# VHH binders against FAS1 domain-containing protein YDR262W, part 1

Scores and structures below are computed, not measured.

Target 1, 246 residues: FAS1 domain-containing protein YDR262W, of Saccharomyces cerevisiae (q12331)
Amino acid sequence: KNVVNLITFKDSNGKLHKRLAPEEIPPRLHNSQVNSYPLGYKGMRDFSRPAVNLDDILGTQQRKQQEFLAELSPLSLESKLSLVNEVQIFASYVRNDVETYNKVSDPNEDLIIIAPTNRAVSQLTLKPWQFPNNIDKLESDGATEKELDTAIQENISKFVRSHIVVYNDDKNSYKKVSPGCTLLQSIDFTESKKSDSETGGDILLKKEGEVYYVASSRDEKFHAVESIENGSNGVILMVDFTLVGP
Structure headers, positions and changes below count from the first letter of each chain, unless a header shows other numbers; Kabat numbers aren't used for antibody chains.
F, E and O are the ipSAE of ESMFold2-Fast, ESMFold2 and OpenDDE, as the mean of both directions, binder to target and target to binder. V2 is 0.75 times the mean of E and O plus 0.25 times the DockQ between their complexes.
Where letters were taken out, [cut] stands.
Atom coordinates printed by the task and the answers are left out, and those that the model quotes come from them; centres of patches stay.

## First folded at step 1 (VHH)

Design e1 (framework vhh_8emy_2)
Fold by ESMFold2-Fast, scan of step 1:
Structure e1 (fold): chain B 246 residues (1-246), chain A 124 residues (1-124)
Amino acid sequence: as target 1 above (246 residues)
Amino acid sequence: QVQLQESGGGLVQPGSSLRLSCAASGFTFSSYWMHWVRQAPGKGPEWVSSINSDGSSTNYATSVKGRFSISRDNPSKTLYLQMNSLRPEDSAVYYCARGLTYYYRSGSDAFDIRGQGTQVTVSS
């Protein structure tokens, strides 16, 4: 598959410009190390167990002993995102949002990343950098290059943050919707001035049998989680849709 | 079913050379940057070297620059690391990893664990 994608836009003089799409920008690396946790009871993580326990927040049965989780790993979410071929477009957007990428690289975080596949992102009618701010309209209204860049970065941040949940071991912080179904709050939801962080949410997670499903307010349809990758600071759930869209 | 399988490690004396290989399967090898990362006992992973999709661009950690050479053979889907003038501090498990671009900083923990890695021990 193509590693380089160019986006086009017109400046205030009507001249076409091309630049690398966020998914083609080199990752912004942080000093992340295995065993970077400080010495001490609360600073040490047991890498024989997942950092995030989905069944705890859902109140569902664990898999039986005969069913093995091959994805258990001391690798960080940063490393896991770079290794999962099917989510590289999303991973590139994560790397382009400095604040979120710092959180994904932080060994003290516990995150649930709901990562849309390359196919899911590619099938959007507008690219993630084009919504919810209408870039074409801003450009036609005479926005400067700086104003366009700001709006594009806001779009990218919202897209990325809408797919990441900060995990909390306090089960009482999660709203049970029905048996095996829990309402979660993305980072975008919790940071929004309009969100009701105490009672609301923008992501539904459920388990039926041994399969996990995710739904968003976007279309209210449940999509099966295609794979689960455990990292030292969280979990990645791979899905065939985007949780926000045009 | 992305798979990376490392080989070529061993026990050698300081000043010796080794060539590591990484056999890739389950993805379009020629479309990706590839990397070598190493991890010594009790230490975090250290990025060693990167190579772009067609082999025209390479990067190296300061600690190995001038001694190591990364290369690839896209038809055989194989990544190589030629290690010259080996030192005791090069002793580590070496892993190959896939990425969209290079890892240009030391201390990267981005590596593919699908292989066992290959152990390199440099001692007299």
Scores: ipSAE 0.000, ipTM 0.096, lowest interface PAE 19.9, mean pLDDT 72

Design e10 (framework vhh_8emy_2; at its last look DockQ between E and O 0.01; V2 from the best seeds 0.00; counts 0 for: pae E 14.7 > 2, placed apart)
Fold by OpenDDE, look of step 2:
Structure e10 (fold): chain B 246 residues (1-246), chain A 122 residues (1-122)
Amino acid sequence: as target 1 above (246 residues)
Amino acid sequence: QVQLQESGGGLVQPGSSLRLSCAASGFTFSSYAMHWVRQAPGKGPEWVSSISGSGGSTNYATSVKGRFSISRDNPSKTLYLQMNSLRPEDSAVYYCARGYDILTGYSPLDYRGQGTQVTVSS
């Protein structure tokens, strides 16, 4: 399950430290032929459940009801992520957050994954596992291996969960801020809420014309979605930026 | 208004070739992945092939791989399906559909055409 390998090294003082293996090697490009990939199916979606639809969320378009319109999305977002070469760094982090991975693998979840490109992740001054907990500082302060591991995991979790939205129509957790623009809550945002009374969100989604845009609510700088992939349990929006940074 | 119109179907003999076309209008064609799906009598819908908006990526069902070829012309907003070495089991109504999934061809379909009948029989 842990695709991201932590390596142990000794510093000059003989102290053991853990670091993620170099992520600089881009993942192997997968062939576009999905049928050749070993896909792990963790179950089947209840087809009585409607699939996540961005236009429905935004209120921008309505599906025409046609007799043959069937939702054929047997693969979970976990499987989909594994096939999108441009986001494999992010995908690797997702796999290392067990709770989130389980959600992403659950065909009966409803998720919006804002997946940053490899480029976007690589352009960060720090790796996702290095913030917001300052791993270097912890090491310098004499943190134990367990403490470091915990801190790293928290960083990974925060990064991953900041880019994933659990879509639930029942939770009124989503707010339309303007026509064609919706404020969403990442898993991280939801988990950080101190009180049930807290309203808001950390991710903005809008559509202009045929193009979807995503922004952090912090700066409201919108970036175009480069591609969209549908899974049985949600959608992947590939973007060339990260919603959080060091 | 989004419109998709399939054409090119017909009755052909096994081993023959057929080329289907789908004319699209009412949306930015190049912004969407397009799909071919088929449905035979008494069977559920079956995904056949997908192509990315740019046309740079294609995918095929195992049942048609090596025999069918999907392509698109974005300027004319037309989707194609070249079907070679046709078999009786390929007989179905073929639909073009708009979607986002270029990897597996399985996605919620929001629009599709009326379909074109393909019958392969000796």
Scores: ipSAE 0.013, ipTM 0.297, lowest interface PAE 8.9, mean pLDDT 79
Fold by ESMFold2, look of step 2:
Structure e10 (fold): chain B 246 residues (1-246), chain A 122 residues (1-122)
Amino acid sequence: as target 1 above (246 residues)
Amino acid sequence: QVQLQESGGGLVQPGSSLRLSCAASGFTFSSYAMHWVRQAPGKGPEWVSSISGSGGSTNYATSVKGRFSISRDNPSKTLYLQMNSLRPEDSAVYYCARGYDILTGYSPLDYRGQGTQVTVSS
């Protein structure tokens, strides 16, 4: 009776763990009247809104196939995240940020999710809930349980939101800098900027040949996108690094 | 090393209450989210509830929301599940599990208990 499906992963200290498969520990159910199901007719998308197209964002030649595939896909990015084994740590953090989970599940959003692999997250010297707020120091300074939980939630939200761009909700979330290279603003960047005078972005997206690359604008170290998953409400770009770290 | 021991299960009638406990040892209890997962005979595991390391945030499956309550006592390293208004569909082996970090719904099975049986029948 104790046999359940397991996935092996490595924590941020390099220690191997086995965990329940994501389908065996379901995420918190979203109470929105707009839902995503395998059949696709709940949470219908507004047909007048075009799908996210990376070539439009980059200012390169459009490919009709991406728009057509997004129109054919009934699965939300929430569903797609739960199916990609390599990003399950990141997906779990997304489910623990209620505001972001609502957007990822919403068929009327258009998102670009830059999803770090389990390997990328596991190699961090601190877990995403431990930075940038120094949780150990807060505990040592006598923080209450509520203060600790609030600080931990802020860390989780910042990690998650630094990897997600809202395309349809904020058309100022990107700026084309040249054909094939675009500066993007993550949700976290948008929420933390103090004025419009703090222009720019925190994410660079580049296409060279047929390969997409992502970098933090801070270090401009480009990493190839390893996989692209199209959903009904956006795209997932799988990368082997994190955009923020300790 | 890491040990989790569930207790408090039993055979009860529909509408009854039970309180499950999970004693934890061998790790810094407050640094990890904790979970309850259940498995009925012939079915796959079902997530029931989660609680953050500090205890400040809780989540529930729709099937148990309003009837079950998760809590923890970090000084005594004990996790609880209060189950009220029990139904025959709640019959299962209940496991407590440690998350691999403080606020995730996923837990390594290497760090779960052997389970406690809950049977709700008339």
Scores: ipSAE 0.000, ipTM 0.221, lowest interface PAE 14.7, mean pLDDT 75
Fold by ESMFold2-Fast, scan of step 1:
Structure e10 (fold): chain B 246 residues (1-246), chain A 122 residues (1-122)
Amino acid sequence: as target 1 above (246 residues)
Amino acid sequence: QVQLQESGGGLVQPGSSLRLSCAASGFTFSSYAMHWVRQAPGKGPEWVSSISGSGGSTNYATSVKGRFSISRDNPSKTLYLQMNSLRPEDSAVYYCARGYDILTGYSPLDYRGQGTQVTVSS
């Protein structure tokens, strides 16, 4: 008798469901091919892979293995970003950075997205496409349309990538600063050609009681996480603050 | 004092063309994506087309793609919608709208004009 392998999944109503385990993905496929294989699992998460766990990063260890499988959301971060009205300006910037958008839609990534509210972005003295490259100065200095478009795209990419962390389930990869406080690296920090430091970071995450907080070098102050949305390939932490600014 | 003023609507026969204009004032026009949105009687608003701040990127709703063309003239602070091969189902009030930023594609709208009526009828 062949036994069908079923995994337990908890829906939004708290009810437990059993469904077929994902088909095994051959390790020789490139990441872009793996995301499309097998055809019936195109865009489907590998449930054997650990989900993003903020308490694991902070050393609080609240999640049991059964709870890990039960609490996974079927919706991707890309779908979740499109549904959260309060972060649509930030979501629009994410869509304009093709490489980062591909990570957000990748079921084989695990991401922590620190998403600034529409209000937080709107309160900036310069829009995200206007810094750190000074677009007005470049235009005044006689930059071509192509040079301006390149500088604008660099600004957008830096802004977006400064708000997204690639989750690593190796707890030793995260630098614990103090109890309940851990230093994280954004994609911008990690992929910067000038930042070859494995020991640094640009985002602080902490938990006090039941509330999460984030901080950056922008104002050196912790800002409360207002809401958390779980996706199949990571989490969205909504904050009324931008981690980088003019 | 953001102001958007649409014009160019009217009554036309199926297969005709119209060009809508939107005159903008009170903000730096080139720093914002601009959008056309329409609303037919008894229906919700439908997004029609978007253009980036520079004019380098455009997007269209599936129902109008290949028939409508969005453009802008940043020196004159004017947005245009060229509508060709008009159909009765294109009948609606057309609104000019400002996006939050220079970006297109799902950019939130933060200001809308008063609208211009387009009626396609035999």
Scores: ipSAE 0.012, ipTM 0.447, lowest interface PAE 8.8, mean pLDDT 77
ESMFold2 (binder alone), look of step 2: mean pLDDT 82; pTM 0.840

Design e11 (framework vhh_8emy_2)
Fold by ESMFold2-Fast, scan of step 1:
Structure e11 (fold): chain B 246 residues (1-246), chain A 122 residues (1-122)
Amino acid sequence: as target 1 above (246 residues)
Amino acid sequence: QVQLQESGGGLVQPGSSLRLSCAASGFTFSTYWMHWVRQAPGKGPEWVSSINSGGSSTNYATSVKGRFSISRDNPSKTLYLQMNSLRPEDSAVYYCAREWGSSRYYYGMDVRGQGTQVTVSS
C-alpha cells in the first residue's frame, strides 16, 4: 500500500516538511563532490546520459576536472520552463508549437533553450505570430482562414525553434569561432538548411570570466545570460533579447 | 506554518467528473506556483498539473491533457482541479503541492495533508 513517496526534511525553524523525492538523482550525488556535478546533469537508472555541458561545447582550455558547480533538477525542461515566471510569454509560444513542446517534455532529448524574458518579447514591434510572414498583408490580399492559420503557425514555429538547440554529445560537431566562442545551430536553422548544414549556425555562445553571452550570428551583438536553469533533459539560458525579430 | 488541505475525492464511475479543492494557509498563496500530484498504489508519484502565481499559465501531464483543468482563487487561497471524463487509470491519492524553491541539487514540491483519494471504478 504505497502512498506518495515523499522525503522528510527539516526547515530552518526545525519544523518537519514533506516533499516529492527527486524523480531521479544519481546515487553518487549524495556521497561526495556533489558541487562538481556537470551543469544540467540527468538522472541515472541502469544507464546514464551525458549532461549538457556548456563549457565542453565552448572548448575552453582553462577548465579543471572538478571546478563546475551544478544544480540538479529532476524536472523536465517543460516543467522547468513552466515554473520560470520571467519567461512565461515565451513558454506560452512553446506550448503553441506541438512538435517543439513534445521535444521539450521528451526525456530522450537533450536541449539548450535560449529563453527570452517577458520584457524582451514584449519589446518587439511585432508579436512572434506576426513575422516573418506578413499576416496583415495576407489577410488584406484575401487569404482564407486556413491560409492565415498556417502562416501564423509557421511564424510561431520559426520563433520558437530559432531559440532551441539540440545538444550534440560530439563536441567536435560545433564550429569554434574563437577560444571560448562557439557557433550553434537552432532547430529552425537545421530545418531551413540542407541536411549538410554541418559548419554553419545562427547562434553564438561565448564565456568571458564566469558569465555566458549569447548573440545572433546575424548581428553578433552579445547579451549576458541572466540565469541558467537546469532540467532533466537540458538547460535553459534566460536572456533579455530575442534571437529573431521583425 | 504551511498547511495545504485537499478535499473533493470519492468513488465515481468511469466517464464521471470530480472537482478537487485545496485550501492553503500559513503562507502568501498568491506568490507561489501550485501543483497537483497523484500516486496510484504500487506506482511512484506522478505530476499532474501546474499553475503560476497569477493563474494565467497552466500545464498538464500528457495523460490528463484535455480532460483536467487547474485553476486558483487567490482571494480565497484555494487551488482547484476539475477532472472530466475520468478513467480507471486516474485512480490515485491526489495531493496539492506548493512549489518548493530551489536547492543547489534539485527542485521539488512542498506537500501537506493526507491527500484526497479518487477511485474510478464500475
Scores: ipSAE 0.000, ipTM 0.123, lowest interface PAE 17.1, mean pLDDT 72

Design e12 (framework vhh_8emy_2)
Fold by ESMFold2-Fast, scan of step 1:
Structure e12 (fold): chain B 246 residues (1-246), chain A 122 residues (1-122)
Amino acid sequence: as target 1 above (246 residues)
Amino acid sequence: QVQLQESGGGLVQPGSSLRLSCAASGFTFSSYAMHWVRQAPGKGPEWVSSISSSGGSTNYATSVKGRFSISRDNPSKTLYLQMNSLRPEDSAVYYCAVTPYYYDSSGRFDYRGQGTQVTVSS
């Protein structure tokens, strides 16, 4: 198939350019292979437990934990994202940010992915590639095709990375702020704060009863987590809102 | 017109190597992430590998990790896939694909070149 759509913009010399703007190809993120490690392997993971334990992060109680010895390891976050129909727009953005996509597919990572639904992304007044850099303004000011492409990629990377938390034993990964409520740092937060990244955060995670909630600096309102998917290298929290917006 | 033209496929024996090339034209090649996708007879398309616009980041399907290497030459607008230790299961038509790092949320993407056939058989 060779079906494409091009958008037109004007460079700093007043010349019109066209760039590719076709409908998105769904990502191929599923992997149903069995993952196992030799008993003597130093980097062996314990696949009988979740890669990320939300209740440990929140200090909340969980039901009796059972160790179940399974011959099949759980699917990776890469595979899990491809299986959740409701987050395919977000998953496509993740695929387009190759550096972050590498992290999502890395079995040595432990990630919390807060995945906005297709509905949540579609309801934005500007699409993820249009903010925080104002693409329409850059175009009207005479930006070149390359300058526009760079700004768009920066917008997409910021959007994607604002929804992903790297979980580790480092104190910079989370901070308990109240009973059942923990402050988390997205990848975007840690990258933008440099020497200040050891304090603060941009995502709040909370548990009330059996329901998890997420809030961000965008509207400072808690939104219910609609579903949770455990993967071999992290967890996906599906939410009906975006953590950053225009 | 945006065009992608693959080449370098052929009939080889198991354990052999091939280098695929994709010549791109009609868009600012250096600004887009590029991908290799393959399709075997009777199967749907399978993503093989991706490379960032600068070439600084790469990713691979589990089935080809350690055997395949993706690279690009932005001045010549060419994408490459170095395939080593080829197996019969690698037999497929290989397509060069461009995925825009932005899109309309109502959008669908379906742009590939004509493909190049790789057959691994003894």
Scores: ipSAE 0.000, ipTM 0.274, lowest interface PAE 12.6, mean pLDDT 72

Design e13 (framework vhh_8emy_2)
Fold by ESMFold2-Fast, scan of step 1:
Structure e13 (fold): chain B 246 residues (1-246), chain A 121 residues (1-121)
Amino acid sequence: as target 1 above (246 residues)
Amino acid sequence: QVQLQESGGGLVQPGSSLRLSCAASGFTFSSYAMHWVRQAPGKGPEWVSSISSGGSYTNYATSVKGRFSISRDNPSKTLYLQMNSLRPEDSAVYYCARDQLPWKSGYFDYRGQGTQVTVSS
């Protein structure tokens, strides 16, 4: 009997559902017709500037003239995540954390999303719902279905929130570490702070020449940002690694 | 090489119609969502309309909704914008734009050279 991996998620009405884990579904075919645009797509009024300015955060000189279409961003981050085939596993995890999904959909937020590729997530030795709570051990120790579902949802929330920064929020803190390098706080980090006076962060962002790099502050191993997507409520940085792992 | 070539613009009276075309080459057209964007003199670029890769979803700016219709013909690699009930405010250079690939920066990774639409008395 083949075991199908399922994950639990909570909808906007608070009801729990189980569905196939994101990495169990095949990726979309690039030359096949599928729904590529969400129904909630809004037209642009004026997006002459991205919602989050990475060069301002880094203190680097912003290129005076952006390519005139490069700053157009009629779609929310939620819509952008749904369109990017290479991050669909991560995007599905975001949809499984209701409160974070609501932030990604909120036009009043300014977010930096560090989105790991499907390849990056697939290379993990444990799937995101399996850490840091040890699901196999909980199950072998006789945990109830409710206890397993709770632990799985905690794992998903921690994974998702470790990859998202709330920018320009009163609770958001960033610190310039060196020229062209800034320390950022993920949602997970801010929720784990001992007090509001805690400084520091868990994500490093830097720029060298025209290339952006991201690292976990734990190991300071920088990875080049492979692409940048501007949304109406923030920016998505696509990377080939995960900021947290088993 | 990716190429997008717009055509069909011109000088028309208010209330007239125009159909813009965009001929695509150098990439798998059927795999990309496509957009129409316009820019009037002295103004920033304004998104006008979008269509999904297979044509199942279309979206329009509120200023053109009900007057403009976007469509595509994947076999001929052509994008269209049917513009009805044209107004002086629609005067702009219209650009065909390809939706971003995940490996590229910015919202649109390629656009054409544009086609001028002038709506005047």
Scores: ipSAE 0.000, ipTM 0.172, lowest interface PAE 14.8, mean pLDDT 73

Design e2 (framework vhh_8emy_2)
Fold by ESMFold2-Fast, scan of step 1:
Structure e2 (fold): chain B 246 residues (1-246), chain A 123 residues (1-123)
Amino acid sequence: as target 1 above (246 residues)
Amino acid sequence: QVQLQESGGGLVQPGSSLRLSCAASGFTFSSYAMHWVRQAPGKGPEWVSSISSSGSTTNYATSVKGRFSISRDNPSKTLYLQMNSLRPEDSAVYYCARDLGYYDSSGYHFDYRGQGTQVTVSS
């Protein structure tokens, strides 16, 4: 498989970013002429490491692993979601929300996807497209087909976006609740904020020993993360529950 | 998928020579530039050498220039580092790394490394 060209740069605030280089081809050593490729290693980016560091969010001490791991895949989160059989129902809902699907496919994003298993979604008393807007009531009240379609799409978008966090490597952006436990904001929480000053969050993440746990902030009922999949633009945490429900 | 397997490290005396090998699989080796990077205990990684996809262009860190030689054999998908006149300060874990196909003002970028091979130079 052909390698993807990525540009790593620092913005005016010193933050490291990555993006595709679709407009220009940077200098390479591949058949390069004399003096066409600068000498020396000055890079700050290690592409062999995961895009998201959960332990940085939690403020926990990360154990020293070997400096360079080969587990970082060039596969995007979208590709990873398509390959993980246990989350295919959730993955299908992600694909039905065009804006979120585009974000999950974007190599310039760094996302934490809390992906409920097929079993977790199947155990819900209502399907994700049926809440929080009550579709049966809207239909009974005489809603048009367009109004029903809009309400269903809003339900799907809310469900999907309630399970996705945009990662920020600035530790001060996260509200520490207790040692090893941090409050996160889903995309849905961020979009629902009434003002820029509104703070808080809707997802709790913690680590105890070697195991990560996730809870909804509304009930603080923690569930163990069953598996972790790293993609080029984030991480997938597979869980046996849904963060929002009927 | 992509695999890089280093070998040839060991314990040697100062002034000795050692040849490191890196066996690549899971990708079109002949299409990528390759690097050798090393890391001594308690220190950050140091770029050592690079070679273009065809082998026609090679580059070396000033600390190893004239002592080390990088080469490759595309048919066998193997990268080599010939290390001569070894010094105690060359002691490190040596990694081969695949070039990302990109360079900017901050330096080289790479997407995969092997597990590394330990080189110890001591009396």
Scores: ipSAE 0.000, ipTM 0.110, lowest interface PAE 17.0, mean pLDDT 73

Design e3 (framework vhh_8emy_2)
Fold by ESMFold2-Fast, scan of step 1:
Structure e3 (fold): chain B 246 residues (1-246), chain A 121 residues (1-121)
Amino acid sequence: as target 1 above (246 residues)
Amino acid sequence: QVQLQESGGGLVQPGSSLRLSCAASGFTFSSYWMHWVRQAPGKGPEWVSSINSGGSSTNYATSVKGRFSISRDNPSKTLYLQMNSLRPEDSAVYYCARGPYSSGWYEFDYRGQGTQVTVSS
């Protein structure tokens, strides 16, 4: 079932917290051996806090504690992507990029996934596997099967990685463009060899009132975030557009 | 130029079987996922089945799962749909489609002219 049993408790300061009930914790997390984690492992997470805090990134006012706790989920981003019907096309591309899928499944990661809706992906004039490498041209130019497979996989990887940001935890590594507006770096941006924007970014995130907005830094056309899903290793921001296109 | 040509449709009785074929040309068939999509009169297109480039992975719509089988022959550049236990509601024009690399909710970049399947007694 996707209904998770959470224990609610108060700390010594009277603040309310939630955590997974023992019966909801996977054996690998509720096992004494897991308390002696490999070097670099983050350990069992505190589910009373989001893995990623968007308001800390933006320097904006946080939601009320009670309202905020109601939105938290102990489920991983992998589980969340599989359950959100509106982003299944994007989710399928994530599953086809093995390195990125491994990050989405990794409890040691903290990710911001900007997930385009099925509507947004379906409205593209070329499908994500068809750009930026021109597959039809490569084929007409006599590319081998291996060359076509490589070009298609590069297109998929670029599309997926252009929509995912690795959160840098508490460190303020993000460029504040203006109050409530911050420049982010996608995985694709960070993996690119040195560009003119070596300390810049490719994604803009802002908050106006209670609504979050996302834009590509290339055109600065902001779209409202339709839905926010908090997972144990990050957050999913559902949007009605794609950050890269043909 | 990408070309997809369906064949094998016809008028059949409920409970019978039919095999559709799709001949592909103008692209490297063995490198692409392929799909079957159908459209009944007055309805939107419905995805039926998908198969990966190597033929080892297949997906089916719930309405046809267990009755239909998708397969491909990469040397002959041909896609197949084996339809068993046909029902009146399977009546539609069936299209062979080259798709966005995997199955599901997707629109397709190329599809053929279609082959008419009519299941009636």
Scores: ipSAE 0.000, ipTM 0.333, lowest interface PAE 11.8, mean pLDDT 76

Design e4 (framework vhh_8emy_2)
Fold by ESMFold2-Fast, scan of step 1:
Structure e4 (fold): chain B 246 residues (1-246), chain A 121 residues (1-121)
Amino acid sequence: as target 1 above (246 residues)
Amino acid sequence: QVQLQESGGGLVQPGSSLRLSCAASGFTFSSYAMHWVRQAPGKGPEWVSSISSSGSYINYATSVKGRFSISRDNPSKTLYLQMNSLRPEDSAVYYCARERGYSYGPLFDYRGQGTQVTVSS
């Protein structure tokens, strides 16, 4: 509408965008807008607890005090995933795994989500619901509809959970592989452990200079993190590859 | 150069009032939503209050609702926090912060050096 007051701004890639003038923008949703007493949807995030800090788990450097405010975001990881167009295919799979979606929506969780881009998912030779269980073969071999549905759901859950880490703020709980490189356990790894004492992992995180890198421990092929988005209950690392494939 | 400078902190007794100020420079103050954030020793940062660019939308953390009042004076490029009925648990360094305006990513892109508020009997 021609009476709408718009401003022009440049994003990090130099592209021009138009939006409502800042005077028309309300402050983002904040912790004060969530009831601290359980009211069906539980409480708000306890913002007195430390936010996810990748440099703490890597042991590379301490965050400067001034930089802590840049990490405060009232939006949850669920909201962040919904807003980032580049990861919508992955986000749709997260929504189809009820238990994991509940963790992503939980303000009292602290998660590291390694979110593959739409391109990364689209370049897989099989869709995430088709592996590791071979759905086409199960169908051709006469599997029942219930068996097929179970195998598909198992595939989705494994794919989603292989990309999410439950953060522990006790950095001594993480296995440091080398300076600036730490081994992490996905939810899938944790659920498939042969023993509760198993101390391995399936995801490698490292920092070189100002760039974070992620690899599967299976092949140790590092890929640069393209962007980092902070939420109230964790962090999203956007990558142009998948940690699990066919 | 974007600069935010807080002032007005000090040592006060429980039940007292204190008014914090934040002087902004290097940007069009009237175009940005502003926030107060605090950090107590040994604790993580806590969002306290926010005010939209025009002053039309105001929010408070549950812990300070009814006791604190945020306001701004766009002509003087100053943000204020009126703190009433102060409690020992309000003791913290208080920071003035500018909202980035993007729907995802960090909420704040700039903050000041902070002003110390100590509430002690």
Scores: ipSAE 0.000, ipTM 0.190, lowest interface PAE 13.5, mean pLDDT 74

